# VHH binders against F-box protein At2g23160: the designs that were tried, part 3

Target 1, 307 residues: F-box protein At2g23160, of Arabidopsis thaliana (Mouse-ear cress) (q1ks79)
Amino acid sequence: MNSSSPISIDLIAEILSRVPSKSVARFRCVSKPWASMIRRPYFTELFLTRSSPKPCILFATVADGVWSFFSLPQYPYEKSSSASVAASAKFHVKFPPNNMRIGHNSDRRYFSYGYTSGLIYLYGDSSDDRSVICNPYTGEYAILPYLQRYRKTYSFLVFEPIEKQFKILFMAYLSGDRDHKILTVGTGNMKWRTIRCSLRYEIVSEGVSINGVLYYLGETSAWDNKDYDLKYDYAIVCFDIRSEKFIFFEIERFCRLINYKGKLAVIYFEDDVNYQSCLYRKKNYVEPDAINKLNVWVLEDVEKQEW

## First folded at step 1 (VHH)

Design e03 (framework vhh_7qbe_3)
Fold by ESMFold2-Fast, scan of step 1:
Structure e03 (fold): chain B 307 residues (1-307), chain A 121 residues (1-121)
Amino acid sequence: as target 1 above (307 residues)
Amino acid sequence: QLQLVESGGGLVQAGGSLRLSCTASGFTYDMGWFRQGPGKEREFVASISWSGDSTYYADSVKGRFTISRDNAKNTLYLQMNSLKSEDTAVYYCAAKEPYFLEYDSSDYDYWGKGTRVTVSS
């Protein structure tokens, strides 16, 4: 019934504790077809657990605005031969087609688009760029209705599991109370609609979708929220995908959000370690002691905000 | 509170031109023009971003109307050319917080009282 492909705590621990720095370097070598280009490619990894018994790692390379998607079988770093990992990477598709601009935002700490139920949502940061949803395995895509914009934005692809609908949530960086847009994918007359969120924040995490609710971390201290008498600088924003309503609850410090066995879990790192950036940085950022500093809390009841 | 005051409406013959103005008490809003004809619902005409760099037009007026703004004077303009009898309406100036250009009247928070345009033929 899980409509998203979130990373579990067990999978995070497995990946981080067992990824040698040499394996990351070898993943760059699978981009040899693009090595003839003047500039070197950029790497982004998307971690997912499929409906199948064995998860896989989906990753992408970016060169000159062109994305190339690959998959790896589960836990290739367990093999005795380091050369075997590059050989097992499966190329799927290269896009965008026909010179569509995707944008150039390289900040890996902030994820405005996610992998949800087999689909990826990509958008450019220019008002002239088209937004697209795509299948990273087949290259099938759909161009979304035009949304006139001219500021930096954040967006999430979400899946509503009861009516089996995909929706796209779009938000401005300096958000006003009505600068949240939503679109239901696959309707005969797709149109962006405005929805309201009275809390003002900066999105500072990837989104986690669990059983019809999208969760993400908002940083509130830089914005006027005097109507809420906030105690802390962070809030977990909860978007009910079906009703299109927002609720939030305060959290005392920066954290990572994950799906742990179908429940929202919060990971606190003693040294504010960023998991997504660690895989592309020095070995020191993925040392076992970083895992040993994890404090994990599991949310038991969203309505009551019980942990 | 933002106040919007429209001016420039009047009677004009088909094929003629008319320029509407809207003066605002504040500086930093996305702005638009809407109109309501006799016995019809309010409809979108044109919008312009707070910086003036982006514009959006209804298909019925595209190529005939031009929206512009002078932020130093806190004034929004609508230049209407090649007027048709179907352009007869009360024209409203509207403003919203500046993130997206919108064509739905429900997205706008501030409204003027309107200025009447009658096109005869």
Scores: ipSAE 0.000, ipTM 0.254, lowest interface PAE 13.0, mean pLDDT 65

Design e04 (framework vhh_7qbe_3)
Fold by ESMFold2-Fast, scan of step 1:
Structure e04 (fold): chain B 307 residues (1-307), chain A 119 residues (1-119)
Amino acid sequence: as target 1 above (307 residues)
Amino acid sequence: QLQLVESGGGLVQAGGSLRLSCTASGFDYAMGWFRQGPGKEREFVASISGSGGYTYYADSVKGRFTISRDNAKNTLYLQMNSLKSEDTAVYYCAADYGLEWEEYEYDYWGKGTRVTVSS
């Protein structure tokens, strides 16, 4: 977006809802409207939140490992200038607090994050880094029980809507049936447990939680899955948050996952094939434009794989 | 085969101090202390990284308890000061290598040492 032109807050939210939050974080985007308030080079993270009574766009700036959280109304700003957008931003809190050690890698580049049901989940890439859940509006946080890692892994914060519990799913690919760890957040069960998944894959997407199921894209071609006689290199993995069981279904090519009106939708970008080819053959590539032509399919029934 | 042996538990008066020890057959692990009080679930107390660079505490014990390790002696310590009746529990030493877990919570656990804080 151009700071000299009218901008739309709804357009920002719409674009981000189609792009995984980790992809947004990885781009090191500094918005000109926010830069007018913040003079140091920052990395900007955006999250769409629907807080009662009024919906807001939650965003964060990161500098020197310190996250500063702001909110912005999700109103139609048809004629809003960059100054109007910046002026409407409300500062909430900084994280971590001055005396908190979250890990020795305090740079955004060394932390991964997730957002679900009003909470931000931060986990470090170092084996000594603690995982943290933070309320970006109040600054309240909880440090999770220690889980030592000696290699990079993936993690998801999920919300189970029936029992109203948060769970952390932590993926480790290197020991068969013991590949995954799970933790139920709260006073009753703050211990890491092991859960089993017979399918082997590399996680290549963010997680999308819909109606008590976590969906993410797995790349299967590099792994031994002989028992499944797989036809394609990708599968959508479906984790039932309550029962802690995995199912999956194959998908023909790389796709992006979104929640579209309460249903799982897959998006294929026209240039994703070209992007993947350039990534594989040459490390000199340009990031695909998110506004390129989209092909969208909505999944009607997960078990029947009906679109 | 890692073996963890806790020691140092006993009876102590409120406001007193007690030091727990845990000896291990190997010590290239992240380690922690957990406790289970009467009628309560097992809860986290404190942990220390395998590198020794990071320590973490439950809010209920911050400022009162100190976790430390002596890697040369393969020993983990928990120094407990300003003890309260609610600190009464069996204290367990636990060790974890991360992705190589054999159990649900931690790979290795001691048998526990009982701490009773009298009023």
Scores: ipSAE 0.000, ipTM 0.107, lowest interface PAE 18.6, mean pLDDT 62

Design e05 (framework vhh_7qbe_3)
Fold by ESMFold2-Fast, scan of step 1:
Structure e05 (fold): chain B 307 residues (1-307), chain A 121 residues (1-121)
Amino acid sequence: as target 1 above (307 residues)
Amino acid sequence: QLQLVESGGGLVQAGGSLRLSCTASGRTYGMGWFRQGPGKEREFVASITWSGGSTYYADSVKGRFTISRDNAKNTLYLQMNSLKSEDTAVYYCAAEVYYGSDLFEDDYAYWGKGTRVTVSS
């Protein structure tokens, strides 16, 4: 047990009050070409589009378990040198601060991140890791209530746009468990609750949040789902953030999920393209010129499962 | 901690066959075989998705090697046919552990210690 007191609701309210309500973010993971040494810096880029006329690129670097958040002005069609780009970078905050302990080994990738509606969410994959939300522009942060877990978990920070609520969803890794944990941020009785999905699966994709629904890919073939008479080995799981209800629909093959102009899209890779892990290992990123064959499908109606 | 243990390596004559196995201490997602020959860098051999529905091969082994898996036994296989002296290498089993929720989700996070294959003429 590593929790002794509840998080201050006033502190969380202060953090949330400074978040732009209409921020849209996407991220891109880019490995550095020279990242072959024992102290390997990582570069993770988050794109933030604001309602203001001058959108910013929010990016983070991680080295030895320390995240540093920066912003860059985003100018359309402008060709910038690397030196010019570096000179215009504005530092916002480092995380964790010197007096906070996150994880037990700084040489490991010890936590994952998400960005939703102006907030950064940092969570660890170990039972001893602490979960944190922070405002990258002000440096304000809150450590979330401890959730005891026996295995690595997946976690998603999601935003419900009607009630303007942030929620955090925790799911067991490699377990096929139907029970998940959820927390509504900033409520007067802030504690983890249990929710259940009747479908059993393993999460095999990143989460994509669109208009109050979280989408991710589940692999179902290893688990007992006889009640559903499944035809395929995969399902897209859809979590309605407001009602906290799950729906799902089958998909024929492994695919990647993206937000395409406010709609869910799936990307299938062709047989003559090398497996993504092989492409990434050789190039340390997926080059547009290297990906010349892929099929994209756009979901038009999630309730009717129309593509 | 996930552990991978390779077996099945040994000495075999050119034109012969050999089957490698890799047993995982727990569930895995994408898996692959890599090899490192004398005086060479580690290179890709073959990979397979979790369901076994998709497989990928290096051009040098395509048509000769077959990758497969048995998820009930947590075991990965590599059937090697028509072996050539150029196939002499230490063969490594590799597994992906993080799918979609970590930095570099396509990196193989776990590796076995390797099993040696020697092809004689």
Scores: ipSAE 0.000, ipTM 0.145, lowest interface PAE 17.0, mean pLDDT 63

Design e06 (framework vhh_7qbe_3)
Fold by ESMFold2-Fast, scan of step 1:
Structure e06 (fold): chain B 307 residues (1-307), chain A 119 residues (1-119)
Amino acid sequence: as target 1 above (307 residues)
Amino acid sequence: QLQLVESGGGLVQAGGSLRLSCTASGFTYYMGWFRQGPGKEREFVASISSSGGSTYYADSVKGRFTISRDNAKNTLYLQMNSLKSEDTAVYYCATDRYFYETEAEYDYWGKGTRVTVSS
């Protein structure tokens, strides 16, 4: 779903191309998203949301480095095409890239993004960049308080389902720093707070959030962890979103983390370090047989470290 | 919804000075001033980066106009000195969120403030 889909753009583009030129000009004046969709180059990302009583398709168009978000009902469009689609566009949020001169304007690398529980989180790498949280369905957004950064960072948008809280966890890239920053979204006094993890590591995986816990893989061998009698070079770091506490489990080698039927699972590929390196070099190119030899282990209880 | 409100326009004699202000309802990144004279297309006047560290001016106003900002007040300023009759226009405040290169990249605009320079 988080993939560029030409079909969604083709549908909208076809509808707009059938409209007389005066009506197209009116759509450009009425809706900035329509203007963005007819500028090129562009691409589309798709999301599903449950923020509405009715599920809808959310899509984002990137044109000339500007992100534009739209909502579209998941119903067949019969005969009344362009007017009904325009009338269904209920939101608009724009997020341009922080620098257009050192890469392609449509390249998403100038913004990192996350999606969880109906919200989109956008953050950049520049020292002048603000981070933004957006409800793409309603168009509501918040610019987050500035956090000073000296290097590239990792950040996670997480949702705690019991107390219905969104939080943003922020960690420096290539840092063995034990102090991290956290922000609770939607409070009247949104301020970055410091939280501490005693284990030192580099983040080497994407985050996986399951039932109020954020999981990611940390590489520990490059950092001084003498207070821990570590046997292996990797640990699964577990952040309890509600209590804002860290725990970790050692793991014998590099692995990938997935949500398997509501439980954390780890996947080991044969020679995964070499496989991972080749995959990233080839922009996630996957050979058909590349995953034929994998072992999957499911964590039954996080606190007991039982598989 | 972001709002921009310009102020400070008025009638001034040639050679005089005016200071325009533009207040935003929230923090902005790049900001600029544009103007539209009688019977003319809208044209670029000056812009300033989010930190205030970089400024750019149209050739017609270089050395006479100074753009500045106060991020604590969410306010943009344009100090106009040595005004000429050709400077008569409605002046618009505009902002872009993260980058600037052309007028087409500004996506939030004020309603404008009128400046009239008499001979």
Scores: ipSAE 0.000, ipTM 0.092, lowest interface PAE 21.1, mean pLDDT 62

Design e07 (framework vhh_7qbe_3)
Fold by ESMFold2-Fast, scan of step 1:
Structure e07 (fold): chain B 307 residues (1-307), chain A 117 residues (1-117)
Amino acid sequence: as target 1 above (307 residues)
Amino acid sequence: QLQLVESGGGLVQAGGSLRLSCTASGLTYAMGWFRQGPGKEREFVASISGSGDYTYYADSVKGRFTISRDNAKNTLYLQMNSLKSEDTAVYYCAAGTSYTWLYSSYWGKGTRVTVSS
């Protein structure tokens, strides 16, 4: 009798009781209550969206290589029993539909499972894996054009707010390749195009998209960047989604990137780490459960043209 | 700047029918209908892909409502049959500008549907 679900509705109800009603953040990496709900071999993610006048709670379960997406009314929830939650859950979509692998034993190495402007983007790290975009509310999804890749790659779904278009960026992982692949999502001739970044690096962070710019941390020390006067081993790489151009600026140490009130902020995990440059200001920012011992810096200007 | 204009709302008896229309000022991709009843959140009703080849419906309206589009006229339709008092709401047209998905980028001002017993 092996009919037990990987994640119970009771557990989902408990997660929902801890989800902030006004947040648009993913809870996988930020919330300690969220982390306590992850069970091996099973996995659950929560998303909050701004696709409605009030945030809707979207949750996903993962079992046997398959993602299943559900929505629930915004909390506070009047009933918290498993039967009541199950009755209120709306099943939207289940995939991969046909034997696609989506990072179940290597989730820490992926940077794009996220919810971006109403859409969910899923990709695997095998050269045979197909990428999927899904609207979790309608259940509509599409399998994207095949792109052959080798080793693990990083991929980001990004939204350009002026032209209202989505793009998907694929980047090589183990090669310091300057050539990356990009696809504009739309009707008609969707095809992969090549774009180039002159800086060589390994992606070592999650992506953060703010007002049409994608930010991520690159580690530069393992690659030949002799044409640049680099003083540190890390750089924040800034991809302008509309123009499809890269700029970067150096940062002294490994850090996390977050969207802080519409501005890029950097978080250092070590209490004694202090980084100050003309591009950053220190902020008095404390989140009791997640960042009470972290130094937070906020980027004031993203334009750094001389390197 | 995309603009959406809904029409066709009104008063109707339970069990009756209404056809809503939404005209877009320009090119659209995925489109859909949402509604907001008195004291309720805005909820999904139906969507249609840019080509018209794929449709999706909320469980509460399956079998009663039909979404369709005329791309030559930039117009979206919702045929509502077997109307119930629970269908009373302001109905909003929504349009996406990317591929086959609907995202809440562009909204009309709404058209009111009142179903009386």
Scores: ipSAE 0.000, ipTM 0.123, lowest interface PAE 18.6, mean pLDDT 61

Design e08 (framework vhh_7qbe_3)
Fold by ESMFold2-Fast, scan of step 1:
Structure e08 (fold): chain B 307 residues (1-307), chain A 121 residues (1-121)
Amino acid sequence: as target 1 above (307 residues)
Amino acid sequence: QLQLVESGGGLVQAGGSLRLSCTASGFSYAMGWFRQGPGKEREFVASISWSGGDTYYADSVKGRFTISRDNAKNTLYLQMNSLKSEDTAVYYCAADSFTYDIYEPSEYDYWGKGTRVTVSS
């Protein structure tokens, strides 16, 4: 099983046209490799088999704008030699391949990545970077349909467990805009769609996906939310992946979100102001003694709020 | 709000050249040119990505027109060579914040008021 040759974003743009019948036919041709990557029985069985018996550590290295992906079995402490670890590493894929144009700035890393349910999502931080989704075990990959980007953006690869669908959510980092973009991967009609969140915020955390809901922290203080009588400057935003609807809960102060045994938990640092100041000055490097005290709160029941 | 102002239109003789400019009030990612001739629908002419690395042209202008941009000046250009009478139209500058279909006018959020180009025989 090898990766299919990718269809360049230039070619995707060329085959899309204003003529409806030809546009539909060309679009379905472009989308066919996506369905193959995620819907193939061989991929599903291989992924489940590898996940079930022995968990693997998936890691990536980045050098000069090139991503390389590897997997390593989880070893007990008995296998700690560098040579033994290197011998066990499986090289899966390298992006960009020799002739692939994914970003052009080799002296700075403008790429971020996400991993969910066996797929890797690579997206650029730059307005002209292309997005790629790939299967790290088969090497299959596909370039996403063209989407213009803000200078800094957040993007999430999420998995909807009931319909077994992957979706990509794309959100502006600094705009406070209510409109966001979403794409369902591997469908016969793969097109970016607009979704709206009535709350305005800046995303200030990583995403956590639990049981078909994506959670992240939003900072609301810089944006006009007069329609809501907000008491605090933060909210946990909850995105229902299937219905593509947003709800939110106010939170007293900055926190970290984690998946604790299948439930959403929030972590407060006793010295959050000093912690954030240190992270910004040290390029998000956390000093060993930066955290004086850790308080963990577990949300046992997350229900829709009327807001 | 992003504002677009076109300039450079005018009367030129067939076979001649003309350069259109479009100045934006701020930064825009993708920009393009559309035109509307007498008694015709608005049609795609050319589009360019933010970096200038990706350019797209309508078949009717391919090889004759060149789209480019100067991001330091927030300005889009259309160099038109070997002009034909069929190129007579009002040329519109377009820009947007999000798009996946560069050929579709409805995908562009911001538009200029247009600049008229008339090509004589």
Scores: ipSAE 0.000, ipTM 0.138, lowest interface PAE 14.5, mean pLDDT 63

Design n01 (framework vhh_7n9e_1)
Fold by ESMFold2-Fast, scan of step 1:
Structure n01 (fold): chain B 307 residues (1-307), chain A 122 residues (1-122)
Amino acid sequence: as target 1 above (307 residues)
Amino acid sequence: DVQLVESGGGLVQAGGSLRLSCAASGFTFSSYAMYWGRQAPGKGREWVSGISGSGGDTAYASSVKGRFTISRDNAKNTLYLQMNNLKPEDTALYYCAKDEYFEISGYYFDYWGQGTQVTVSS
C-alpha cells in the first residue's frame, strides 16, 4: 500500500464537517470567545450531528449539578460571537446527573463524553462517580452501574444497528490489560461483563463507529504480544459490537481514523511521523491545525482488510 | 523541572511485602494524579495503580487488586505503593508517573525515571 496520495479539498471539508466531540472541544479551547462562556462550575460541551438533513450543534451547560441541553443551527459561514450564539440557542431539556462531579480538582476537569445515535454518554474518573447516558432532546437518562476505573480510562458508547442496542465499552488507559468491561444498555438488570482482547496495546486515537463496528488505533510496541508475529508497531483494532469480538490488522505507521461516507478512512499526515517520534522523546506540543501533506486510504472490506 | 525518584525495591520471598516510594519535585504535587507502572524482564509495560490529586480516588489493575494499596502524602510530596502477598509474577521494574504527561502525548517514554527493581523469589 502506497499512502502518499494527496487529499482533496472536498474530503478535507467532509472531515471538518464531521468533527468528533473531542475535536470540537479542542477547537473551543483555541477560540477565546468560546472560553469566555465557561466558568467553574459552568461547563459547555459541543456536539455536531449529521444524521438529520439540516445539521445542528447540540450543546450542554452544567450548573450546580444540573445539565441543560440546547441546539443551534450549523451555518456554513459562522461569524456569530459567543453571546450571539447563546442568544440563538433553543433549550430542549435539563436533568441532574446522579453522583457526577464537575469542576472540582484541576486533575479532575477532564471527564469524558461521547455522542452516538442521538444519545450523550458522560463518565467521570472518581470512584464515587456514576456514568450517565442521556437523550438531550427528551431528558430521558439512565444512571449506569458503578465500575471502579483508572483516571484517563478510555470508554466508548457504541450502537448496534440490527438489534438496536447501545453498549458501553470500558478500557484501562495505557494499562495493556487484555480484560475489558462491557455493558448492554436498556436491559432489565444492567451488569458489567468482562470481555477479552488477546492483543495488548496503548490506545492512541479516538474511536470511530461504522455499521456496527468500533475502530481505534492501538500501539503495540511496548507490550507483550509474543503470541503474535507482529511486523509493525501499530494495529487498527476492530470491535464487532453485536458479537463482542475483537479483530485487528497491522498498519505500517501512526495514522488517524475517520468515517468517510460510511467507510473507514485512514489519514497519514506527513508531520504525524515526526510528531509521534517527538512525543516518544520530548512530549512536544504542536500548533493546532498545523496541516502539511495529507494521504488518505479507504478500507473497502474490514474482514478481508482490503483497501 | 519535574523530578520523580523511585525507591524501596529489593529481593523478597513469595508471600512477602514491600513498600515503594516515589519522591516528587518541580510541580504542585497535590494538583496531579499519580500512577505506578511496571515492566517485567522480556515483557511489555503494565499499569498497576492510580490515585487522584486529593488521594480520594484510587484504581488498580485486576492483577494486583486486593494485594496492592496506592497512597500519597501531599505534605511530603511522596507517592507510595504498599505491596502485600507478592507473587513471582510481580517481579518487575516499577515506575511512577505524573498525569500531565499522559494528557500531552499519551506516551510514557519521556517521564520514567530509572525505576526501582522488585524481585520475588519462589
Scores: ipSAE 0.000, ipTM 0.185, lowest interface PAE 16.1, mean pLDDT 62

Design n02 (framework vhh_7n9e_1)
Fold by ESMFold2-Fast, scan of step 1:
Structure n02 (fold): chain B 307 residues (1-307), chain A 120 residues (1-120)
Amino acid sequence: as target 1 above (307 residues)
Amino acid sequence: DVQLVESGGGLVQAGGSLRLSCAASGFTFDDYAMYWGRQAPGKGREWVSGISWSGGSTAYASSVKGRFTISRDNAKNTLYLQMNNLKPEDTALYYCARDWTYEEYDFDYWGQGTQVTVSS
């Protein structure tokens, strides 16, 4: 039942190798097995290597619920042939291990598959769903503590830059829509904790993480938010990764969120196409030639909600 | 049954010293990192200090570094916190915890705490 047991010793070393030297002193106060990892010569070598990585394009293919991860050994300049790019790809690892089925990912609502600070987070789609965190280059992985499957789920792997911690935020659509689950990855008796957001919504975008804050778009129209005087059907939800607190900004219409030079930017598409209905019915699809104008707004001050 | 029992708290004047103890039982003490945390009434919890399983590595919150010293005696299954040059803002319930490395303020096992009050 101690969920720290599933994490391999090699994965522990990989996680710790990404922690800045000032923060390593904190991890040296861990249990006996973790302390032994920090003292090994390969730990310092891995730390130095991670401090100066060569850029790679990491990509994945999905077939029959199985993810295969690849990289290009060097940053590619613009090329005309997809076949020549594929021929240069280096295979690293294939999931799921041990009969675990990974989500079908045909629905854009499953946002838990991503790459953050050297690690990939995967979420399964079966009734015995487990969260998996892995190194796509070495094939090292850990099955995280079981969290009871909800009817609809959204999950994000985030990196907290001050304490240098990985966290997994897990959200249920209908069961405890104000109550979300969070897990801090690492040493000790890992378990899911409950955190609460006063605003009720359905997540309708990918997550964008900027300088310790996770941003995503929530649709509020299906829920009674009686304690708020809401004017619009959408809000940008801001999750402070370190303090684990939520704030939000109302927004007048559906939009896409991006990181633009370290600031949150909002993109609106202007035409007669209903992008919102397309996103609910099919994988994220926009009619070719439908985009006749693109407007971008940059958030200048998060605390003042100034654009 | 895992048990953590803190002692050594009390009333002390600013600039004074106290030594806290935590007696551990029900588990192999020298296999676990140990921690001290504190919480003032009505306020959030604050991490104070940590020590590795062997006692070979220690860490401190910036607010107490240079004033507090964490130590352990694995033969006695006991964790200590030597608190020097105490300030009124150090007034809090102090508790020891096992295995606080993966979540801030989330502990595997907790003691009930010992009250430290710094006057003036």
Scores: ipSAE 0.000, ipTM 0.169, lowest interface PAE 20.1, mean pLDDT 63

Design n03 (framework vhh_7n9e_1)
Fold by ESMFold2-Fast, scan of step 1:
Structure n03 (fold): chain B 307 residues (1-307), chain A 120 residues (1-120)
Amino acid sequence: as target 1 above (307 residues)
Amino acid sequence: DVQLVESGGGLVQAGGSLRLSCAASGFTFSDYWMYWGRQAPGKGREWVSGISSSGDSTAYASSVKGRFTISRDNAKNTLYLQMNNLKPEDTALYYCAAGYEYDLDFYEYWGQGTQVTVSS
């Protein structure tokens, strides 16, 4: 895809300094009710949209659980001064609106998020929070059916391009459960359904959705997979959005998954220190000097696993 | 004030056993997921085992699966790790960690740890 390079965090800070939201901070604010000393500041999120005829950069600022959505044109590229780019940012909407309550305690409005095909997916980090999808340009939203007190989970909003349907997948964290929950978004009776993946794993990556398939990395080493005679400790799990079936293939070591020009690509870091903990994610960001050590592979055929 | 205090480490010969304990205070222990992590000499921290708030779900790293057992006593605010058939590669400083379900990805505080040294 021909688009400008990602906007740096310094440029985002410059953009935010020129819009009304003076309380916006650089880092994600997460609630840890048991330890005040580990509190983190607010955050900024960046999304690239291609659903409209004219592509743009969508970005959001978050302060005190309130999201403010803005857009930037793709032109001019990053060659423009940060001041010029900031001046061109367009405010769209704030979320949640004043009259909305989506959690048991209204003070707990910190959300995990996903972006798919022009929609923002927001889900609460606590088991009693409700999930919401919203249009960041219009402020239109849909509150999803409550999924009764489920443990913290990874959740993905995915788009099935043939039937043009959105689905939401909920996968249990640190339970080794083979059962997951899925919801097809629509105007009729929306209800959660159970789907099963025979492989047991811990999700250790972001989700990547390409051409009706959701990809993510699973760490299998902690779980009982005796039936599969596994050679490695990792697998790329492939969820076919239309058929709602799982397949997987083993991968020799931890990797990052990205969408590279419409194809799945994996990135390996040559690092002697392994931080594979489900709690410790220092390797989610790579220092610029470490980028020179990347090995990038592009998956040409997922069924044949050709690289 | 959250406090996690590990104990039970020591020097042991290969094939031996140790039981680690973590005494928790300053929070409602029964509401939190608990974890054991370790850091070997010259290496980074790695996850060893985790247990759900109720104790109904457990998980283990492949390197310790079948040899280690995690458990908890919510009435005593204590987490345990039973380590059997210890190997020299299990030599590490072992840490106790607590996480609330919705922010597990951001938990970075560990107790001071208890040293486990396994001789050949």
Scores: ipSAE 0.000, ipTM 0.155, lowest interface PAE 14.5, mean pLDDT 63

